# Ledger of designs, part 206: VH-VL binders against b7kms5

Target 1, 80 residues: b7kms5
Amino acid sequence: DTFETVRNTIRIESEVDESLRQLCHEERITKETWLEAAYLYLCEKPEELAQVIQLAQERLSQRKAIADYKRAKTMQERFL
Key: E = the ipSAE of ESMFold2; O = the ipSAE of OpenDDE; V2 = 0.75 times the mean of E and O plus 0.25 times the DockQ between their complexes.

## First folded at step 11 (VH-VL)

Design tb9 (framework fv_pozelimab; at its last look DockQ between E and O 0.76; V2 from the best seeds 0.53)
Fold by ESMFold2, look of step 14:
Structure tb9 (fold): chain C 80 residues (1-80), chain A 125 residues (1-125), chain B 107 residues (1-107)
Amino acid sequence: as target 1 above (80 residues)
Amino acid sequence: QVQLQESGPGLVKPSETLSLTCTVSGDSVSSSYWTWIRQPPGKGLEWIGEIYYSGSSNYNPSLKSRATISVDTSKNQFSLKLSSVTAADTAVYYCARDYTLDEGSSDFTIYFDYWGQGTLVTVSS
Amino acid sequence: AIQMTQSPSSLSASVGDRVTITCRASQGIRNDLGWYQQKPGKAPKLLIYAASDLQSGVPSRFAGRGSGTDFTLTISSLQPEDFATYYCQQHFNYPFTFGQGTKVEIK
């Protein structure tokens, strides 16, 4: 089914989301169309796509560490 | 691709210690929480406890006096020991990845996204 | 511990039916609830996290709703592969607890 869409939820760091929302508002586009355009553009640029993947891996590692810290802190508070 | 596999004896005598090991592939045990869950035949799921690789652990109060979860980062494994078992401990035992998703600010969510196939442990004479 | 109560305990349905499963927590758990599907002889499979977020690879006919104490899982058009037992699970506070399960069978 060409042009079929899926509904999903993504989580974006607050300051990045604010910047992206400002850009999308100013350019009169949506976050989903920006995401699709960025991916399609990078698909034809293998070296730039690899750099984006490396940055994504770094951010994933950082977010995971932060998430585990928040979990430990919150669960201790819930038992006090 | 993350894969988990339980291993250990399928038959344990009453009053002895049940010992299970979960071998993790495609991820590091140092990067997440890890959990044990059990299911008596034909019944529901019971959370046993969890461990973070630093050694911090949390247990179901119903099992806390008998359960010990440990991690071996060099083998990329985590394990369950359950002492003084009875017939009530007969169950399928699952290991699972206990993933923490950051939701911003001070918020997060938890889900068990990868499970082992499960191993039946029977407690009988 | 936070008790999770599912309704119904079992139901019979036909392919194409819309089914709804309810999960009620004994205290407020915000949206800290997941839904799992389990087929006989298999490990549970994550369907929904954070009460309403669909796990990657899960068909869009599955939908979760609710917050606080009352939650639902809806299958909008039941498929042959959806006959299974469904569990809700809270992660708001220790111990983490599951509902007793809802078995969805062919009618």
Scores: ipSAE 0.438, ipTM 0.825, lowest interface PAE 1.8, mean pLDDT 90
Fold by OpenDDE, look of step 11:
Structure tb9 (fold): chain C 80 residues (1-80), chain A 125 residues (1-125), chain B 107 residues (1-107)
Amino acid sequence: as target 1 above (80 residues)
Amino acid sequence: QVQLQESGPGLVKPSETLSLTCTVSGDSVSSSYWTWIRQPPGKGLEWIGEIYYSGSSNYNPSLKSRATISVDTSKNQFSLKLSSVTAADTAVYYCARDYTLDEGSSDFTIYFDYWGQGTLVTVSS
Amino acid sequence: AIQMTQSPSSLSASVGDRVTITCRASQGIRNDLGWYQQKPGKAPKLLIYAASDLQSGVPSRFAGRGSGTDFTLTISSLQPEDFATYYCQQHFNYPFTFGQGTKVEIK
């Protein structure tokens, strides 16, 4: 049997990515299957899911701030 | 979920000022850049300009002398004013949210992920 | 301003067909290219950002490729709901500009 996948680029903070890669290597799994499994696990754990969502929101806010800074700086340079 | 809704007069006389407001729900206007885009009937899309909640704005040079975009954080809205309109300004006007995505290092990307339904503004005597 | 040129301006296709739309930028824009789908009387809908990244909820039959000046949008197997006008847009520099659009019609 086969299943369809959705192809997306996933960008992970470098330190987290390195740690996750090491874990996946040790456990003989992939980052993709880790993400799928983690999500499915959390779907059955509403309190834990809420905690993860909160953490994800915080991290997103940080990324957004950085992205906006990059945009402002880079676009100014390109426009000039 | 994020929703945008344009509002304003659908008819404007030549030489007058076109005024539109975009009401945002499901997200704060302080979280993104916000854009106006227009589309003349049967034609393509034209980027008008954008604004950040801090007041920083960028405009299409073709419209810069006539276009003013503003943001009202207290109302969670942003607006477009286009002065000295002519028949060429007849179009469906869209507001949209810009999303800036961090792509690591010094790279990033921009896209419009949420749009209003658009509002037709006709310039006619 | 950076000019975005789409090809073709229109095409006729049947359900199940493979459809390819091209977009060329007048200068290098790296991967700062988005693809949008617009149906009559509706706002454009984001399909692809960063040249090749599929927006959430968009079917996998849509694929974006390219970098620099030449980009493509491919629909591997055209579905009835895919008949629409498609636009590319560059976000590399101000002013942001769109291609003129490609109308995908029923053959």
Scores: ipSAE 0.506, ipTM 0.874, lowest interface PAE 0.8, mean pLDDT 94
ESMFold2, look of step 11: ipSAE 0.420; ipTM 0.827
ESMFold2 (binder alone), look of step 11: mean pLDDT 90; pTM 0.925
ESMFold2 (binder alone), look of step 14: mean pLDDT 90; pTM 0.924
OpenDDE, look of step 14: ipSAE 0.463; ipTM 0.851

Design tc1 (framework fv_maftivimab; at its last look DockQ between E and O 0.62; V2 from the best seeds 0.00; counts 0 for: pae E 5.9 > 2)
Fold by ESMFold2, look of step 11:
Structure tc1 (fold): chain C 80 residues (1-80), chain A 121 residues (1-121), chain B 106 residues (1-106)
Amino acid sequence: as target 1 above (80 residues)
Amino acid sequence: EVQLVESGGGLVQPGGSLRLSCAASGFTFDDYGMNWVRQAPGKGLEWVSTIRWDSGSTYYADSVKGRFTISRDNSKNTLYLQMNSLRAEDTAVYYCAKDIFRFDSWTLDYWGQGTMVTVSS
Amino acid sequence: DIQMTQSPSSLSASVGDRVTITCRASQSISDYLNWYQQKPGKAPKLLIYAASSLQSGVPSRFSGSGSGTDFTLTISSLQPEDFATYYCQQSYSTYTFGQGTRLEIK
């Protein structure tokens, strides 16, 4: 038990998750070990990490906008 | 620690007005949306209103639309609910609740202790 | 609006029992469902978000499951402090709560 792990839940866009699942299956790794390896690799590469962070910020903005749209649409439908 | 403290409740006659306040601390107030949720005595929870972090959008339950106005002052970390044309059916404990966007969804992760509003002649 | 129906409305159980409370939505809400606990005279407290994710500080005996229209909150081994009313709530749109389930411990 030399590694301490934390169990958590994440949401991944379905097409991205399917692609990631295929990659992990083909490479005989798990999603969690892929996430750990990706982060550890990028920690040593500031320019590459910055690009990943920028993409992550854009994707978060899009996901939040979809959630806001659902709230706004529900209010419109209740009026109409 | 996150704290939400409601105030401004009390006894009011039908047709009257009342303004509720919610003082927030322990988090960056202007990063989060805020909500009012009410609970009539012995009854369940009913969502009342939501305001976006920057006041850019407000949403209301049909039962209060046109009578209640949600607002916030981010410089004072305070949420408000202006309640006009009050009716007996508005009698409830009013809770202030913090809205968080997490896992592609909105969740009420912290609640205040509530303030009682009684509308009676 | 999306209607949320909880079952049962009330129940009594003994310490140590496994308790199951269900919630049904009038339309699919994917997994956008939260569970709250409310003890007498106190504000609601978030237990579960996104149908199955446990809020920080909530005991592991609580769990949630379901997607679409049917959802379940489970308490695996009931404790005396679990005496409360439980509410489900859809977060697909603004908010709609179930009518609540009152749990009393014998």
Scores: ipSAE 0.063, ipTM 0.742, lowest interface PAE 5.9, mean pLDDT 88
Fold by OpenDDE, look of step 11:
Structure tc1 (fold): chain C 80 residues (1-80), chain A 121 residues (1-121), chain B 106 residues (1-106)
Amino acid sequence: as target 1 above (80 residues)
Amino acid sequence: EVQLVESGGGLVQPGGSLRLSCAASGFTFDDYGMNWVRQAPGKGLEWVSTIRWDSGSTYYADSVKGRFTISRDNSKNTLYLQMNSLRAEDTAVYYCAKDIFRFDSWTLDYWGQGTMVTVSS
Amino acid sequence: DIQMTQSPSSLSASVGDRVTITCRASQSISDYLNWYQQKPGKAPKLLIYAASSLQSGVPSRFSGSGSGTDFTLTISSLQPEDFATYYCQQSYSTYTFGQGTRLEIK
């Protein structure tokens, strides 16, 4: 069997990326196949999927807050 | 489909006031920051103001700070720009633009077609 | 404030040409750099975000590169519909646009 793939670029928080890389190495899998497998698993688990989505939303909020903080900080620094 | 429609532009005298509106549809309005960007005739793009999605915090370009006020009504999916003490140099097409957060920063992924503001005696 | 300087301000090219536009930031902006295309009488259109990521629906002949202070927009083979004005924009601190690059037909 053959299948087509899509190349994606993602930015992962450093500590999470390191932990995930280590896991993939130990289990002899790739981050790509991990993400595919995790998504497919969660598609069959609506409650677990909802929990993951909530966690993802929280993490996104944190990222936005950090970015906005940086924006505000740089605006203040221009007057120093 | 995402749509942004500006209105409220027109001719105003120096020192006058004008209020612009931007009607948004096709996305969850209250999840995204919104922006005003203007373009003087034959000139480049100039960021004017940003309002956040959550706290309603606002940012302004120095050229309009103290004179312009950005606000939003999430119940109406509408963005506003109150412009006071207008000057000739404020003459421009005013665009509303939607934020999107990707790769730990924002971009303007959708723009309205703009509304023309002319400040002249 | 962060100033954005594009080069050149204008250029003439022919269909099929490889075109390069540069943008320099007055300070490091990491990869928080976006490229927009604007045609006369129209609103700007997003082409590239995060310096090198292609916006959905944008032809693959467009590409972006760079980080820190120096950035480049490349059109590998210019098409008739590509004649327009292009703007770089930093999103490190609110937004600031370059002065624009007008790409005209030779």
Scores: ipSAE 0.584, ipTM 0.896, lowest interface PAE 0.8, mean pLDDT 94
ESMFold2 (binder alone), look of step 11: mean pLDDT 91; pTM 0.934

Design tc2 (framework fv_maftivimab; at its last look DockQ between E and O 0.05; V2 from the best seeds 0.00; counts 0 for: pae E 8.9 > 2, placed apart)
Fold by ESMFold2, look of step 11:
Structure tc2 (fold): chain C 80 residues (1-80), chain A 121 residues (1-121), chain B 106 residues (1-106)
Amino acid sequence: as target 1 above (80 residues)
Amino acid sequence: EVQLVESGGGLVQPGGSLRLSCAASGFTFDDYGMNWVRQAPGKGLEWVSTIRWDSGSTYYADSVKGRFTISRDNSKNTLYLQMNSLRAEDTAVYYCAKDIFRYDSWTLDYWGQGTMVTVSS
Amino acid sequence: DIQMTQSPSSLSASVGDRVTITCRASQSISDYLNWYQQKPGKAPKLLIYAASSLQSGVPSRFSGSGSGTDFTLTISSLQPEDFATYYCQQDYSTYTFGQGTRLEIK
């Protein structure tokens, strides 16, 4: 029997990705199994899951703000 | 209701340029990747270009790489395709299409009606 | 480069028929396979994504199956509005569309 898996492309900040790669290497697991395990673990812990979601929302908001800033700066430079 | 409206098509001579626009409404534009797909008269669909939700990455078919530039203005909910050095084989209806999922996937759930680009003398 | 080959290129069928259209990828694409319907003069419409997931608002007579290299779109009990051209498309690595399958009234 095999488990069905899906391919995903995920952009992770380089500092976080480097730390995660080191952890996975040391623990002899893959990023994929770590993500699956982390999600399944948190599914049984509603308050901890809510905290993770809140942090994820804050990080997403930061990424959107940085993207908006870079586009605005580029537009200013085109007209100067 | 999701709406995508393309404009800027027309007749152009080989070697010329055109800029296509796609006005988007009915969804949070800056959460989704956007795409251009073309269809030559009587032929099948051909992907042209993709731009990430934040403009962080752009992708092009080999047939247009170096000649076409995709861009977006999230403050105006508008997708663009700058087409330079046009060739007869670029003659097609150009569709604007939206990715189905936020921040991921190239599956295209909504398409505009298309704008016709004709490249001929 | 991943090439997508549809079979047949065209077919004729009657209302009420069960229709099967296949799509083959030149290499494994897991379940990253989508199906679109296009009527003359109209933009394509998404029917199925991820090989077997039915898009919202698409009638249940449409179904998809397969993984890896071989995929199938099935229409059970064909309706008059189903006469169209159907495209498969992989999104495993960039985009590639199949050449299309034209479904006509017999």
Scores: ipSAE 0.008, ipTM 0.676, lowest interface PAE 8.9, mean pLDDT 85
Fold by OpenDDE, look of step 11:
Structure tc2 (fold): chain C 80 residues (1-80), chain A 121 residues (1-121), chain B 106 residues (1-106)
Amino acid sequence: as target 1 above (80 residues)
Amino acid sequence: EVQLVESGGGLVQPGGSLRLSCAASGFTFDDYGMNWVRQAPGKGLEWVSTIRWDSGSTYYADSVKGRFTISRDNSKNTLYLQMNSLRAEDTAVYYCAKDIFRYDSWTLDYWGQGTMVTVSS
Amino acid sequence: DIQMTQSPSSLSASVGDRVTITCRASQSISDYLNWYQQKPGKAPKLLIYAASSLQSGVPSRFSGSGSGTDFTLTISSLQPEDFATYYCQQDYSTYTFGQGTRLEIK
């Protein structure tokens, strides 16, 4: 069987990325297949999916805060 | 479907004022930052201003700082741009554009069709 | 401020051609680079974000590459609907656009 893929650039927090990299190496899988498998698994687990979504939302909030800080700092520097 | 519809453009004299509006629909307006981007006739795109979704913090290009004010009314799903002390170089099509946060930064994923502002004596 | 410079400012090509547009930043912007398409009298449309990621609904003939200061937008096989003006944009520090590249039919 063949399938079409979509290229996506992603940024993963460094500690999480390292941990995930190690896991994938040990289990002889890839980050891509890990993400696909994890998503498909969670699609069949509504309670677990809800928990993951909540965690993801929290992490997103943190990332947005950091990005906003960076933007604000950059704007301040322009006027110094 | 995401829709952004600008209005309020028109002809104004130098030194005059104008208020633009952008009506948003098809998404949760108060979850996203909003932007104004303008394009002078036959020229490129220029970022004008950004307003955050939550705190209402605002950012401005140097060319408009002190003269323009971006604001929003989340209850009306509407973005505004108050333009004071208008200059000839402010003549442009003004677009509202929606933010999306991906890859640890904001990208303008949807744009309105724009409203034309002409500053001329 | 970060300046974005596109090359060329305009080019002519034929349907089926491979087209490449370049964008250079005045300083490193990592991969915080987006590409937009604009047709006359129309709103800009996001094509690529994060230098190389295709926006949903964008044909696969579009691709982006680069990091740091040099970036490229490639159309592998030009289609009639691809004739338009293209803009690069950095989102590393607020927003700054390139001056645009007008792609015309030869």
Scores: ipSAE 0.389, ipTM 0.866, lowest interface PAE 1.2, mean pLDDT 93
ESMFold2 (binder alone), look of step 11: mean pLDDT 91; pTM 0.927

Design tc3 (framework fv_maftivimab; at its last look DockQ between E and O 0.03; V2 from the best seeds 0.00; counts 0 for: pae E 12.3 > 2, placed apart)
Fold by ESMFold2, look of step 11:
Structure tc3 (fold): chain C 80 residues (1-80), chain A 121 residues (1-121), chain B 106 residues (1-106)
Amino acid sequence: as target 1 above (80 residues)
Amino acid sequence: EVQLVESGGGLVQPGGSLRLSCAASGFTFDDYGMNWVRQAPGKGLEWVSTIRWDSGSTYYADSVKGRFTISRDNSKNTLYLQMNSLRAEDTAVYYCAKDIFRYDSWTLDYWGQGTMVTVSS
Amino acid sequence: DIQMTQSPSSLSASVGDRVTITCRASQSISDYLNWYQQKPGKAPKLLIYAASSLQSGVPSRFSGSGSGTDFTLTISSLQPEDFATYYCQQSYSFYTFGQGTRLEIK
């Protein structure tokens, strides 16, 4: 009872989620504890944190580009 | 193929207790979160409770907290709902439902056919 | 607590009609929204997850759209077996179901 927590869902790319689920099952941990541990570990490692942030920025850019393409395709199809 | 079969419903007086069971087959039961959802006659769907794959976390709707207990036996592929201090407003069909992944989507991809609980004197 | 409001609560339509049902969330839920179909005396069936992803075995005349707070389920050409009650459900934080939309034969 020492943690104040919130329950949320997050959207993870399917291949990554499958791999993370397998890792967590093999190591007998949960995705939640893995995410918390990964963040806490990286907070003490500025160089590694910077690399993770760079990758996250790249993935965010890729997801936005795909979303913009999907929206443009949908608008085109509404006016056939 | 995935199958979920509920049992244990019936007629009970207010203040009474029932235990519902859900027998699961066709998937690796201990990889998935499980849920109870109920529907009062002529009404909509209401979430009741959720349990994680390893029983590490349980969650309850405010309307049932302290009265209902969700549990699972992974060796028997069975989900349970112990219902105590039953009230008239608990009268409903109770559905067992499987989450698609370990809590991460809260999408209920397979549902059982339900078991009726009637609380009436 | 995230409230889900469906509109309309009931709808009459004919076979072959294009039908739309809407669902509004009280705050942004991104695309974490599911749609279910339920016929009387039967269990609900998942139709759409993640706002627009069609569940396996669901006919392509069903589609979902929206993100944020406003979502739509569309049936492009209504079939006799589509007369049922439809529920939206947010999966962003715990469960909240809409009150349902009953689709009836005109």
Scores: ipSAE 0.005, ipTM 0.610, lowest interface PAE 12.3, mean pLDDT 84
Fold by OpenDDE, look of step 11:
Structure tc3 (fold): chain C 80 residues (1-80), chain A 121 residues (1-121), chain B 106 residues (1-106)
Amino acid sequence: as target 1 above (80 residues)
Amino acid sequence: EVQLVESGGGLVQPGGSLRLSCAASGFTFDDYGMNWVRQAPGKGLEWVSTIRWDSGSTYYADSVKGRFTISRDNSKNTLYLQMNSLRAEDTAVYYCAKDIFRYDSWTLDYWGQGTMVTVSS
Amino acid sequence: DIQMTQSPSSLSASVGDRVTITCRASQSISDYLNWYQQKPGKAPKLLIYAASSLQSGVPSRFSGSGSGTDFTLTISSLQPEDFATYYCQQSYSFYTFGQGTRLEIK
């Protein structure tokens, strides 16, 4: 059997990435297959999926806040 | 499908005022920052203003600061640009553009077709 | 303020040609660089974000590269519909656009 793949680039928070990397190494899997497996698992677990989505939304909000702070700070520095 | 439709453009004299609107649809409006970008005839693109999705904080280019006010009404899915003390150099097509956050930064992924503002005596 | 400078301001090319447009930032902007395409009388269209990521629906003949201050947009094989004006845009500090590159048919 063969299947097509799509190459995606993602940015993962460094501590999470390191932890995930270590897990994948220990379990002899890849980040790719981990993500696929996790998604497929959660698709069958609506309550768990909802929890993961909520957590993801919170993390996104944090990332946006940080990025917004950075660009605002950069703008302010122009006048210093 | 994401749609942004600008309106309110027209002819105004120097020193006059104009209020632009941008009607948004096809996405959760209150989840995204919104922007105004303008383009003078035959010229390039210039960012004008940004309004956040959450706090409503606003940011402006130096060229319009103190004269323009960006605002939004999430209940109406509408973005506004109040333009006061208009100058000839404000003549441009004004686009509203939607933010998207990816790879820890913002990008303007959808634009309206723009509304023309002409400031002339 | 972060200035964006594109090169060239205009160029002529033929269908099938490989075309490269460059963009330089006045300071490092990491990879917070986007590319837009604009046709006459139309709104800009996003092509590439984060310097090298292709926007959904954009043909694979478009590619972007670079980080820091120097960036490039490449069209591997120019198609008739690609004749337009292209803009780079930094998103490191809100938004600033390059002056644009007008790509005309030879």
Scores: ipSAE 0.652, ipTM 0.905, lowest interface PAE 0.8, mean pLDDT 95
ESMFold2 (binder alone), look of step 11: mean pLDDT 92; pTM 0.936

Design tc4 (framework fv_maftivimab; at its last look DockQ between E and O 0.06; V2 from the best seeds 0.00; counts 0 for: pae E 8.5 > 2, placed apart)
Fold by OpenDDE, look of step 11:
Structure tc4 (fold): chain C 80 residues (1-80), chain A 121 residues (1-121), chain B 106 residues (1-106)
Amino acid sequence: as target 1 above (80 residues)
Amino acid sequence: EVQLVESGGGLVQPGGSLRLSCAASGFTFDDYGMNWVRQAPGKGLEWVSTIRWDSGSTYYADSVKGRFTISRDNSKNTLYLQMNSLRAEDTAVYYCAKDIFRYDSYTLDYWGQGTMVTVSS
Amino acid sequence: DIQMTQSPSSLSASVGDRVTITCRASQSISDYLNWYQQKPGKAPKLLIYAASSLQSGVPSRFSGSGSGTDFTLTISSLQPEDFATYYCQQSYSTYTFGQGTRLEIK
């Protein structure tokens, strides 16, 4: 079989990335095929998918909070 | 499809006031920060103000601080810009623009077509 | 405030040319740099975000690079529809735009 791929760049939290890299190495897979497999698996598991989405939303909220804090901080520093 | 439609622009005298509106559709309005960006005739883009998606915290450019007020009504999916004490240098096309969070930072992924504000005697 | 300086302010080029526009920040902004395209009478359009990530729907001939204070936008082979004004924008501290680069037909 032949297939086309899309190049993606992603930012992963350092500790998670390290853990995932180690897992992929041990299991002789790639982060790409891990993500594909994980998504396909979850597409067949609606309850598990919902749990993953909730976790992803929480992590996104944390990232946004950090970015918002940085914005506020830089605005304050402008007057120092 | 994401749509942003500005309104409220027009001719006003120096020292006057004007209120701009931006009607948003095609996305969950209350999940995103919103912005005003202006462009004087023949000039570049200038960020004016930002209002956050959650707390409603606001940020302003120094050029408009104390004179302009950004606000939003999530029940109406509408962004506002109250402009007081208008000056000739405030003459510009005013765009509303939507924030998006990616790669741990914000960008302006959708813009309205703008509304023209002219401050002149 | 963070100042953004683009170079050049204007540029003449021909279809098929490789074009490079530079943007410099007055302080480090990591990779919180975006590029926009604006055509006369139209709203700006996002091209690149996070310095090098291509916005969906944007042709692959557009690319961005850089981090810290120096950034570049490259059009590998200029097309007729690419003649426009381009703006860099930092998103490290709210937003600040460069003064713009007008790309004209030679």
Scores: ipSAE 0.414, ipTM 0.871, lowest interface PAE 1.1, mean pLDDT 94
Fold by ESMFold2, look of step 11:
Structure tc4 (fold): chain C 80 residues (1-80), chain A 121 residues (1-121), chain B 106 residues (1-106)
Amino acid sequence: as target 1 above (80 residues)
Amino acid sequence: EVQLVESGGGLVQPGGSLRLSCAASGFTFDDYGMNWVRQAPGKGLEWVSTIRWDSGSTYYADSVKGRFTISRDNSKNTLYLQMNSLRAEDTAVYYCAKDIFRYDSYTLDYWGQGTMVTVSS
Amino acid sequence: DIQMTQSPSSLSASVGDRVTITCRASQSISDYLNWYQQKPGKAPKLLIYAASSLQSGVPSRFSGSGSGTDFTLTISSLQPEDFATYYCQQSYSTYTFGQGTRLEIK
């Protein structure tokens, strides 16, 4: 049976989360069901899925760069 | 070849402090969550702490919360555990372990060989 | 906090025997259940994840089943190298290990 659910936490950029919250409110759905639906929809569309993956990779790279910058700045200030 | 090598264990007095390190190689360290798991002599496994791939979240067992601090330096591929206010019951082999999936917390597929911490009066 | 209880705590069996080890969670954990093998003096090794998925390189005589609160690890034909302690571990909410099951081969 595919209907088992699990408890997860995720971190979403605040501006994106605000926009997603408004969409979900207007459409009377939850973020969880939106996420499931979006993934299932894209699985049927390889080219569109590839575009989403590329965007996700770019956003992940940006998050890593920001995290690395903040840690490096903190270390630099300790040595100065 | 994935490799995790713990270091920094040793003998410490109750109330003392110790910092463990885990040197990682053979995988993209900053894609994975990292964990500390300990095992007291003759006892079972006890999860100690988890840190997210970018240090965005840290998690602790109740038995160590407030005394231990997990951290990582992704530029050095190194995981750390700062242990303060050590007690006799913290005596254990401490294992470093890697999560199996990128950006997820699911299971621990690679483990180091452990470093022994002994807390004795 | 989620408690994991393994049964039995210890057992002996002969080479070739079918062995089952059970694990019970204090609340539903879906299929977020993993099994590890630990030989004396060694680090644990992952056997099964997601209740039933066999980790790469693990012999097919190992299998897992269950969902919700009740899970089993099965060794279909015990081999001499299977002498070890086996741990279940939930990954539904952080991690919690069972107390372990020590398997000795007669």
Scores: ipSAE 0.008, ipTM 0.708, lowest interface PAE 8.5, mean pLDDT 87
ESMFold2 (binder alone), look of step 11: mean pLDDT 91; pTM 0.932

